VH-VL binders against q5vz03. Designs and how they scored, part 6

Target 1, 156 residues: q5vz03
Amino acid sequence: MVDILGERHLVTCKGATVEAEAALQNKVVALYFAAARCAPSRDFTPLLCDFYTALVAEARRPAPFEVVFVSADGSSQEMLDFMRELHGAWLALPFHDPYRHELRKRYNVTAIPKLVIVKQNGEVITNKGRKQIRERGLACFQDWVEAADIFQNFSV

## First folded at step 17 (VH-VL)

Design r4
Fold by OpenDDE, look of step 18:
Structure r4 (fold): chain C 156 residues (1-156), chain A 120 residues (1-120), chain B 112 residues (1-112)
Amino acid sequence: as target 1 above (156 residues)
Amino acid sequence: QVQLVQSGAEVKKPGSSVKVSCKASGYDFSSYAIHWVRQAPGQGLEWMGEILPIWGEADYNQRFKGRVTITADESTSTAYMELSSLRSEDTAVYYCARDSEEGDWAFDIWGQGTLVTVSS
Amino acid sequence: DIVMTQTPLSLSVTPGQPASISCRSSQSLLYSDGETYLHWYLQKPGQSPQLLIYEVSNRFSGVPDRFSGSGSGTDFTLKISRVEAEDVGVYYCMQSTHWPYTFGQGTKLEIK
């Protein structure tokens, strides 16, 4: 089984490089399409940050969840500033990685912010991650985990 | 108020090109794709392509054989559709439409349409 | 391309009576996320199309509850419980599950 991000490298808001294969192993992956200059993205990103913080960053038992930011920003600096200002401690596809465009096409992103929840292999669990987080909060993650079929005994 | 306002009617000769504009207002233009759909007289609707302005990359219906070019200017909140090598069969009302805010991959706001007439 | 077939192509309805329009796709419109991206539009005479129903059964904002959508897979239906004069126009189904997006032929609704 091939991961959607394969052997690519991801980055943190601090500039650290992370191997995607290792970082995303046995996790539900949220592909987050957004841009700093877009008001809807700026409005939703803090909610996603709280969601991620509760599940992963400050959780006693981190959930099998990772966010991969796929930037629609105009520059690497704009992207970095956006990450530093409003993003959680999740990962990002490097700005200069052309795979950003392939992912946008693959998941037919026609509006941002867009949160696509996928399995490691890229199969879509839901295109409505944003809506589900807004409406159900942390409760939606249980559905994602069940759909991903990675941890049968995991409970949010 | 969210709206799309298109440029006026065009009369073109076969072989020429036409560029229709679609100015958006009342929302964040960069965040939602603009679609182009045309309708020949007395006929149905045909999807031509789309562009997400923030991304700047357009997608096309391959049936147009590369004759369509869709662009977006974020500074003016305006999308454009250019159709080249015009033929009589291209006579139609051309619509721009916004990718829906409530649903996915639906069109919730439409322009008023632009009639393009191709005649010798 | 996905072929969308509407039936009937035209119908005349007495005000207050119900109407039903069918839309069939050449392939299943079920997407990998479990959703079905079939939408309905109304184009009133001399106007631009307007969204009525999105994703099979969700009424767009401002759409009266006398409109309803249903269906799954390849078979979909738009129903109007009580047709009014303002409902006159051409109804289109559209699929956006498959690339490229495609529309039905349209169904012209007239009042008797």
Scores: ipSAE 0.924, ipTM 0.956, lowest interface PAE 0.4, mean pLDDT 95
Fold by ESMFold2, fold request of step 19:
Structure r4 (fold): chain C 156 residues (1-156), chain A 120 residues (1-120), chain B 112 residues (1-112)
Amino acid sequence: as target 1 above (156 residues)
Amino acid sequence: QVQLVQSGAEVKKPGSSVKVSCKASGYDFSSYAIHWVRQAPGQGLEWMGEILPIWGEADYNQRFKGRVTITADESTSTAYMELSSLRSEDTAVYYCARDSEEGDWAFDIWGQGTLVTVSS
Amino acid sequence: DIVMTQTPLSLSVTPGQPASISCRSSQSLLYSDGETYLHWYLQKPGQSPQLLIYEVSNRFSGVPDRFSGSGSGTDFTLKISRVEAEDVGVYYCMQSTHWPYTFGQGTKLEIK
């Protein structure tokens, strides 16, 4: 379980609300800091979408991976339009949740887009998720899951 | 062709304030933090704080909290640092610097520096 | 605040000879992601600082390969394999593993 989000609610691009604990338990979590009006964010988001889709949305056995968008957008409409246009089928912290700002400070986000891969307790696996996806593609997830303290199915 | 161009040197009296500008060009200003670093004459470097323009929030070194205000104007791609209640020990060259594209939490582009002299 | 201590504070080097600058931190600069955010800058006379090395050992683009960085934990070194006239100036280490960011006091490199 991700302790830094556990009792909060997250939102889909269609406005549905989910419990963070239920949505994120036993998964590698990527915190995605980005904004619609920033060209580098718009350039990277489709690559992250392809990555997520291959691992989760279109996989026969979805990987234990979830993305939580932490928006730097200026309005809820701008955020939702961005998600609908370019994002994968992942989750976001609600636009009006002030915890967005706490997360930026906690992870010292000084540039966007930033993809911070975290354990269930919020400890950082890597700050270089964007670079790793660009350079290694799907292979980088294996390193993330090996560093995460999550239960994986094991047949014997 | 990434550059940061700062406003010119200033001479100020104790107790007044100064506002230094830092105009960015050649990159997406809103996506990278601008940091402020000062250097007193003959001395080393001291980090003052930063702002990530898209986020609009500044973070300050505790040493300067209460006297420094860092802001950004996305429409002009310009960051500002204002230091109030000036004292003679605030005489320094003030630099702005961009958060690095290569690596994390380093500064790859620096402004030319702005000398602020505080004297009676 | 993390104290960064550089040694020596000044050095004079014959052109073509190596130089070595030490930087020590008051606590480990190893971050939870396994990276170390220790960087080196050169401030040439009358100029702004410029980035030389980021994250201990990565040479910034355009920096000559005679510059190298190494170290871990609390002990870091910048080396110049063959000093040239354009290398004169003040060298600073900076840590950004811990907030707030802090610099070493600087090492002045001179040609003799």
Scores: ipSAE 0.864, ipTM 0.923, lowest interface PAE 0.5, mean pLDDT 92
Fold by ESMFold2, fold request of step 19:
Structure r4 (fold): chain C 156 residues (1-156), chain A 120 residues (1-120), chain B 112 residues (1-112)
Amino acid sequence: as target 1 above (156 residues)
Amino acid sequence: QVQLVQSGAEVKKPGSSVKVSCKASGYDFSSYAIHWVRQAPGQGLEWMGEILPIWGEADYNQRFKGRVTITADESTSTAYMELSSLRSEDTAVYYCARDSEEGDWAFDIWGQGTLVTVSS
Amino acid sequence: DIVMTQTPLSLSVTPGQPASISCRSSQSLLYSDGETYLHWYLQKPGQSPQLLIYEVSNRFSGVPDRFSGSGSGTDFTLKISRVEAEDVGVYYCMQSTHWPYTFGQGTKLEIK
């Protein structure tokens, strides 16, 4: 993940900070652009939460998958309330990290919610993560992990 | 029922500015970018730039060299495009268009267009 | 900027006959996600453009089955299997794979 997040820090919904490289190493990473006050974001987030919990949070052997929320919210309180209400146990860029704007530009995010699936080097596996989850559910992860070129052993 | 309604035609002098409005209805305005595209008389289409209202940042085609400013007001569900230092070759119909729900980076709903005429 | 070249720039078609419009890009429109962001619009006389085909071959909702799109890389085609009077207007291809978005010059379709 060093190519797109470097040595930045990410936060959990509980407020703990983690180093991005350590948290995202050897995983399929989904960049999730969304905002609490946008109805389409509120409609999709529970589906993403179900997807994540099945693959990671409730799995006996968690899949190598992580979500990084990139908030378009208007305040840190709005972002935190959104995460606590609807999000899964994934990570986020801190609200005050201006890199949120650089990621929007890098991935040409012109609508939200947007779920961009990326390789470790930041290259796009798919811009259609939202659509694929809606249409195929858990089955789409197999395609993502195959494209991600992950070479470590894992159980799934 | 989704629609974009633009402000009326304008006649401007060279060197002045014009600001065109684009009012959205029937969908979540903040979640989808508004794009601006112009069409000079008898000519094709030219993409000018865009704004994603929730994000508040606009992106511009460099061809306009900082003459264009695109903004959005979430409270009124209205996007604006302002073009400054007008020239006669800026005479065109200016369209706003919504980032498509079907597919990515296409435009599915267009405003009716605003004719801007630049002449002495 | 990516140059989009349409051919022909104008065509006249007898009603009921097929039409084919070509669009060529100066650079591949294949994006790293494996998708191709090439779209087709129709601007009927006196109207705003309307989306016909998105991402090469997907018909936008409400577009008649007589319209189809195909192609890959740098070469793309819009076909109308049987031209009808309401199909007259100017057809544009647009690419959004690369910054900035660019349109072809347009192809004017007329009825003979």
Scores: ipSAE 0.859, ipTM 0.919, lowest interface PAE 0.5, mean pLDDT 92
Fold by ESMFold2, look of step 18:
Structure r4 (fold): chain C 156 residues (1-156), chain A 120 residues (1-120), chain B 112 residues (1-112)
Amino acid sequence: as target 1 above (156 residues)
Amino acid sequence: QVQLVQSGAEVKKPGSSVKVSCKASGYDFSSYAIHWVRQAPGQGLEWMGEILPIWGEADYNQRFKGRVTITADESTSTAYMELSSLRSEDTAVYYCARDSEEGDWAFDIWGQGTLVTVSS
Amino acid sequence: DIVMTQTPLSLSVTPGQPASISCRSSQSLLYSDGETYLHWYLQKPGQSPQLLIYEVSNRFSGVPDRFSGSGSGTDFTLKISRVEAEDVGVYYCMQSTHWPYTFGQGTKLEIK
């Protein structure tokens, strides 16, 4: 993701830091805008967790898919608690990284939760990731991966 | 059930300011942007700006930047639009509207409108 | 800013007859995700605007199926297959593909 996240660090739910380029290369990336105190976010996050878990975390052949949480929470502790409680084993921008605000503007996020599916260069595959997961479940990933033009060898 | 209720009509003198409130009910206020749109007498609609309450930052149409301030108070589920240095051309009905649940970047719920009259 | 031009600005229609309203934008409304963020609103006399059609052709919940939207690029159309008395008011197109959001001038629909 050298175009939109290059040289940045991401964090895991355990607090470990990873380099964005290494963690995201050759993957379909979902930017997940949400907040712990917002009921719609709390309602959707478990569904996204199930989706991610089935494709990546507990798959025998993990799909080339990663989620980057872009928090709208009011504090780093709120963000961390939210990730620990409801999130899957995906990544996040650090709470104190002001780039969270630049991403909201870049993708014109005017409601949350919002799941923006992007190509490696940051171009939008779909702004409707939440709706697609609700309506089609795991099947929607095939459309995303085809649009992303990445090498794939995975199981669904 | 879902509604936006705005403060009442105001009559203002040139050079003063007006602050219009927009109270939300029936949905999660913090999760959806509130937009402000005005309509001068006999004229069409003009988008002024928006705020996503959970994020706390407003974005403004440049035509109003420097004179308009948009804020939100999550604890009262209320958005505000303040327009300063009023001129007669600012006489209009001011609407708040919610970012749509169906589709992106459309407005599905509108307040009843607040008439602001600027006259000396 | 993107200029949205509606034609006609005024329309008188016999009840039961079709109506068609055109909206043209000064630039393409196709967004990078392949979607087009062109929406239609109706403002009935003495009321706030209400959403009719979002993203070119999707009817908002509760909108009768006599309303339909179509178009692409810079050219868009709202059609009413059979006009009813409750359809009177001013119709606005709005684009939100480009910042800032902009509206057309409005098309006033009346019954004759």
Scores: ipSAE 0.862, ipTM 0.920, lowest interface PAE 0.5, mean pLDDT 92

## First folded at step 18 (VH-VL)

Design w1
Fold by ESMFold2, look of step 18:
Structure w1 (fold): chain C 156 residues (1-156), chain A 120 residues (1-120), chain B 112 residues (1-112)
Amino acid sequence: as target 1 above (156 residues)
Amino acid sequence: QVQLVQSGAEVKKPGSSVKVSCKASGYDFSSYAIHWVRQAPGQGLEWMGEILPVWGEADYNQRFKGRVTITADESTSTAYMELSSLRSEDTAVYYCARDSEEGDWAFDIWGQGTLVTVSS
Amino acid sequence: DIVMTQTPLSLSVTPGQPASISCRSSQSLLYSDGETYLHWYLQKPGQSPQLLIYEVSNRFSGVPDRFSGSGSGTDFTLKISRVEAEDVGVYYCMQSTHWPYTFGQGTKLEIK
């Protein structure tokens, strides 16, 4: 994930920081563009939380999947409150990191909520992550992981 | 009803500016970009730029960069396009359009258009 | 900028007969995600444009099934299986795979 995030830090809703490279290596990464004040974002976020929780947080073998929230909120407090209220245990770009704006431009995000599924090198697997989760639920992850060409465990 | 309602026709002199408004209703204004597209008389469509209101930053077609300013006011659900240093070639109908909810990077709802006439 | 070329620029059809409009781009419209962001609009006389087809072949909600889209790469087609009087107007293709978005020059459809 070094190409699109460099050696940046990401944050949790509890204020912990992690290095992006370490947190995202060998995973399918979903860039999640959303804002607390936008009703469509509030409607979708719980569905994404259920999806993430089933794949990662409550799975016997966590899937190689991570979400990075790219906030369109108006303040760091709004962003934090949104994450604490509705988000899963995923990561975010810090509110004050101006790279949030570069990512919006890079992926041409013109509506939110938007879930962009990307490879390790930042290439887009699909711009339709929200739609695929709504229509196919957990089944869509298999398509994403196959397209990502990441290391898979072949023994259970 | 989901709709975009634009301000009325304008007649302007060369060198002046025009600001067209686009008021949205019936949907979450902040969540969908507003695009601006113009159509000179008897001619086709030209994309000028867009703004995603929640994000507050506009992106412009390079052909208009430096003369166009696109803004949005979330509190009034209204987008604006201001074109400066007007020339007679800027005579056109200016449309606002909403980024499509169905599909990506298409325009599903259009305003009625605003005729801007630039003449001396 | 991607140049979108439509042919023909004008056509007249007898009601009930098919119509076909071509749109060619100067570069491939295939995006890295495997999708193609090529869309079709109709501008009826005195009206704003309206979305007909998005992403090559998907009919927008409320668009009659006599409209269909096809194509890939640089070559795309809009077909009307049986033209009706309400179909008159100017048809535009638009690409949004590449920045900036660009439109074809339009195809005027008239009833004979």
Scores: ipSAE 0.882, ipTM 0.933, lowest interface PAE 0.5, mean pLDDT 92
Fold by OpenDDE, fold request of step 19:
Structure w1 (fold): chain C 156 residues (1-156), chain A 120 residues (1-120), chain B 112 residues (1-112)
Amino acid sequence: as target 1 above (156 residues)
Amino acid sequence: QVQLVQSGAEVKKPGSSVKVSCKASGYDFSSYAIHWVRQAPGQGLEWMGEILPVWGEADYNQRFKGRVTITADESTSTAYMELSSLRSEDTAVYYCARDSEEGDWAFDIWGQGTLVTVSS
Amino acid sequence: DIVMTQTPLSLSVTPGQPASISCRSSQSLLYSDGETYLHWYLQKPGQSPQLLIYEVSNRFSGVPDRFSGSGSGTDFTLKISRVEAEDVGVYYCMQSTHWPYTFGQGTKLEIK
């Protein structure tokens, strides 16, 4: 079984590099497609940030959840500014990584913001991460973990 | 008031090209894909392709064999569909449609349609 | 490509009576996320198509509750509990589970 992000490197909003394979091991992965210049993305990102922060705070370390930002921004700088302004302390695929486009196609992203919840191997748990967060808050995470079939002790 | 307004009817000769425009208003144009669907006279609907404006990359129905080019201009909130090497069977009403806010990969807002007639 | 087959291709209904349209896909429309991306559209005479039902059974905003969708896998149904004059037009099912998106032939609904 191959990881969806394989041997790729991810980045933080501070420019640190993280190995995707290690960072996403035994986690539910949320692929977040968004862009700073898009109002719907700007509106949802803070909600996702709150969700992420609350989830990480309530979970035993390491949290069985990670967000990977897949930017639709127009430049690396725009992406970075977006991350620094509104994003949580999650990871991102580097702007210049062409895999952004492959992910966009793989998950047929036709609207943003889009939150695709996947297993580490890239198998889709749900395409409706945004909707589920909005409607159910942290309660939706237990369903994701169950679907991901990973062992974790998380209480909502 | 979300709407898509398309350019007017076209009459073209075989072998020529046509470019239809679709101007969006009332929503964030960049965030939702614009799809193109055509309908020959008295026939059903055929999906041609789509573009997510913010991403700028279009996807196509391969049945058109590279004759279709879909573009988007975020500055004017306008999507375009260009069909080249026109033939009589390309005579149809061409629709643009927005990717739905409610249902994934459904079309919730449609343009009024643009009739393209190909005749010698 | 996924072939979408609608039946019947035409039907005439007395106002107030129910109507049912079937849509069958050549392959299962169940996506990996557990959802089924089968949608229904209505094209009224001289108009553009309009969304009625998305993802099998969800009524689009503003669509009367007389309309309902059901089904799974490869077999889907659109039902109108009480047909009204304004329901006249051509109904299309569409799948977006598989690439490329494909439509049924359409079902023309007329009033007797």
Scores: ipSAE 0.933, ipTM 0.960, lowest interface PAE 0.4, mean pLDDT 95
Fold by ESMFold2, last read:
Structure w1 (fold): chain C 156 residues (1-156), chain A 120 residues (1-120), chain B 112 residues (1-112)
Amino acid sequence: as target 1 above (156 residues)
Amino acid sequence: QVQLVQSGAEVKKPGSSVKVSCKASGYDFSSYAIHWVRQAPGQGLEWMGEILPVWGEADYNQRFKGRVTITADESTSTAYMELSSLRSEDTAVYYCARDSEEGDWAFDIWGQGTLVTVSS
Amino acid sequence: DIVMTQTPLSLSVTPGQPASISCRSSQSLLYSDGETYLHWYLQKPGQSPQLLIYEVSNRFSGVPDRFSGSGSGTDFTLKISRVEAEDVGVYYCMQSTHWPYTFGQGTKLEIK
């Protein structure tokens, strides 16, 4: 994650701050572009919440998976209300972090909701995370983890 | 029914500006980018840029040298394209198009086109 | 910018006969996610373009199954298995793998 999030901070829906590298290392990362005022975002977010919950929150051995919400909301309060109402227990870029705009451009996000699955170095595994969850459910995660190649534990 | 309805034809003098509107209906306007594509008479298609209305930022093809401004008004579900410092070579039909629901980075719904004629 | 070259630039087809249109890109259209963002549009006389095929080979909803797309890398083909009168118009390929998006110059299909 150091390649695209570096030493940035992420937030929880409760407002706690965490360092991105510590929270995301050795995980498949999904960048979630959405906004509370957009009906398609509100329709998909519960499905993503169910997916996340099954893999991470209610699993006996949690999958190495994390979601980072990249908000298109109009205010920090709208963003937080959206997260508290519909999101799972994942993370977000702070509303005031201008890097939200850099990520939209980097991944050419032209429609929301958009779920972009990325490797630790920021390369795209798939732009079709929303579709894959809808069509294949939990099974799609195995393809993501395989492509992510997240166990490069070499040290000298 | 999903529709994009554009403003009417315009005749402009060189050096002036034109602003074309694109009114969306039948879908969540804020969630899908509006792209602008032009077609000179008897010629092919040229992508000009796009805006994702919920995000409020536009991206532009650099070929237009900063002459194009693309905006969106969520309250009226309307996108706009303004082309300034018009030249005779800018005579074309200007289309708005919606980012596709099926697939990525394709255009599934197009406006009817707006003819802009630039003549002395 | 990625140059998209279509051949032929025009073709004349007897109704019921097949047609084939080629599109070649100046660089590979394979994106890092393993997908290829090459699309086909038809512009019927006096009309706006309409999407036929997205991402090489997927027919857009409502497009007749006589239309098919294929190809990879830099070489792509649109086929019409049996041309009908309503298929007349100009066919464009478009790539969106690379910024900015670019179109081929068009292939005019006529009925003879």
Scores: ipSAE 0.885, ipTM 0.933, lowest interface PAE 0.4, mean pLDDT 92
Fold by ESMFold2, fold request of step 19:
Structure w1 (fold): chain C 156 residues (1-156), chain A 120 residues (1-120), chain B 112 residues (1-112)
Amino acid sequence: as target 1 above (156 residues)
Amino acid sequence: QVQLVQSGAEVKKPGSSVKVSCKASGYDFSSYAIHWVRQAPGQGLEWMGEILPVWGEADYNQRFKGRVTITADESTSTAYMELSSLRSEDTAVYYCARDSEEGDWAFDIWGQGTLVTVSS
Amino acid sequence: DIVMTQTPLSLSVTPGQPASISCRSSQSLLYSDGETYLHWYLQKPGQSPQLLIYEVSNRFSGVPDRFSGSGSGTDFTLKISRVEAEDVGVYYCMQSTHWPYTFGQGTKLEIK
């Protein structure tokens, strides 16, 4: 289980609610801090979308990877529009969940966009997820999953 | 050019407050934290706190919590630091600095500094 | 707070000679992600600090290659292979692995 999100609910861009523990169990989790009004966030989000799509959404055998968007947007409408326009089919903390602010502090997020790759217990695998995706593409996921020490499903 | 330009020097009486401004240009102000660092005459550097403008909430070094207020105005690309209940020990140069693009949690662009003198 | 201790506090160097500045932290600066957030700044006389080295050994853009950083854990070193007149000033290490961020006391570099 993920200590930082355990009993919380997450949302999709269509407003559906999922339970965080069930959605994130036994996965590499990426916390994505961004905002629609910030040009660097808008520049990176499509790259993250391509990365996620290749690993999860369009993969024959989806990788154990999930993104949780932690919005710095100014309103729920700005957040929703951003997700619908540029995001992949990943999850988000609800806009009104005050835990968004606790996560920003916990991971000392001082610039956005920021992609923090975490273990199931919330410990940081890397703070440099954005840079690694830009420089290495899909290859970086192998390093993340190895460091995450999660049990991969080899049954076929 | 990426730059941070601070307001001018201040002379203050003990017990009053000072507010220093830091105007950013040449980059996306909202996306990078502004840090405040002070330097007493002839002494070293002391980190006071930070604000990530897009987020709008400041974080403070506990040594200054309760006396310092850090804010940001995205519409003018300007950050502010206000220090209240001034004492002679608060005489220092106050710098704003931007969270670094290269690497994490370092400061790559610094303002020119604002001398605040507190004297009776 | 993490105490950062620099040695020496003052250094007088003949132009063209090497210089070495040490920085020691009271706790390991290794972060859970395997990175070490130890940085070096130079404050030239009458100027604002400027970033030289970030994350132990990465030279900031525009910094001459005579500057290098090394170290791990609690012990770090900044080296200048050949000191030049423009290198005069006060050098500070800073850690940002732990909250709050803290600086060393500074090392003043002078030309002999």
Scores: ipSAE 0.877, ipTM 0.929, lowest interface PAE 0.4, mean pLDDT 92

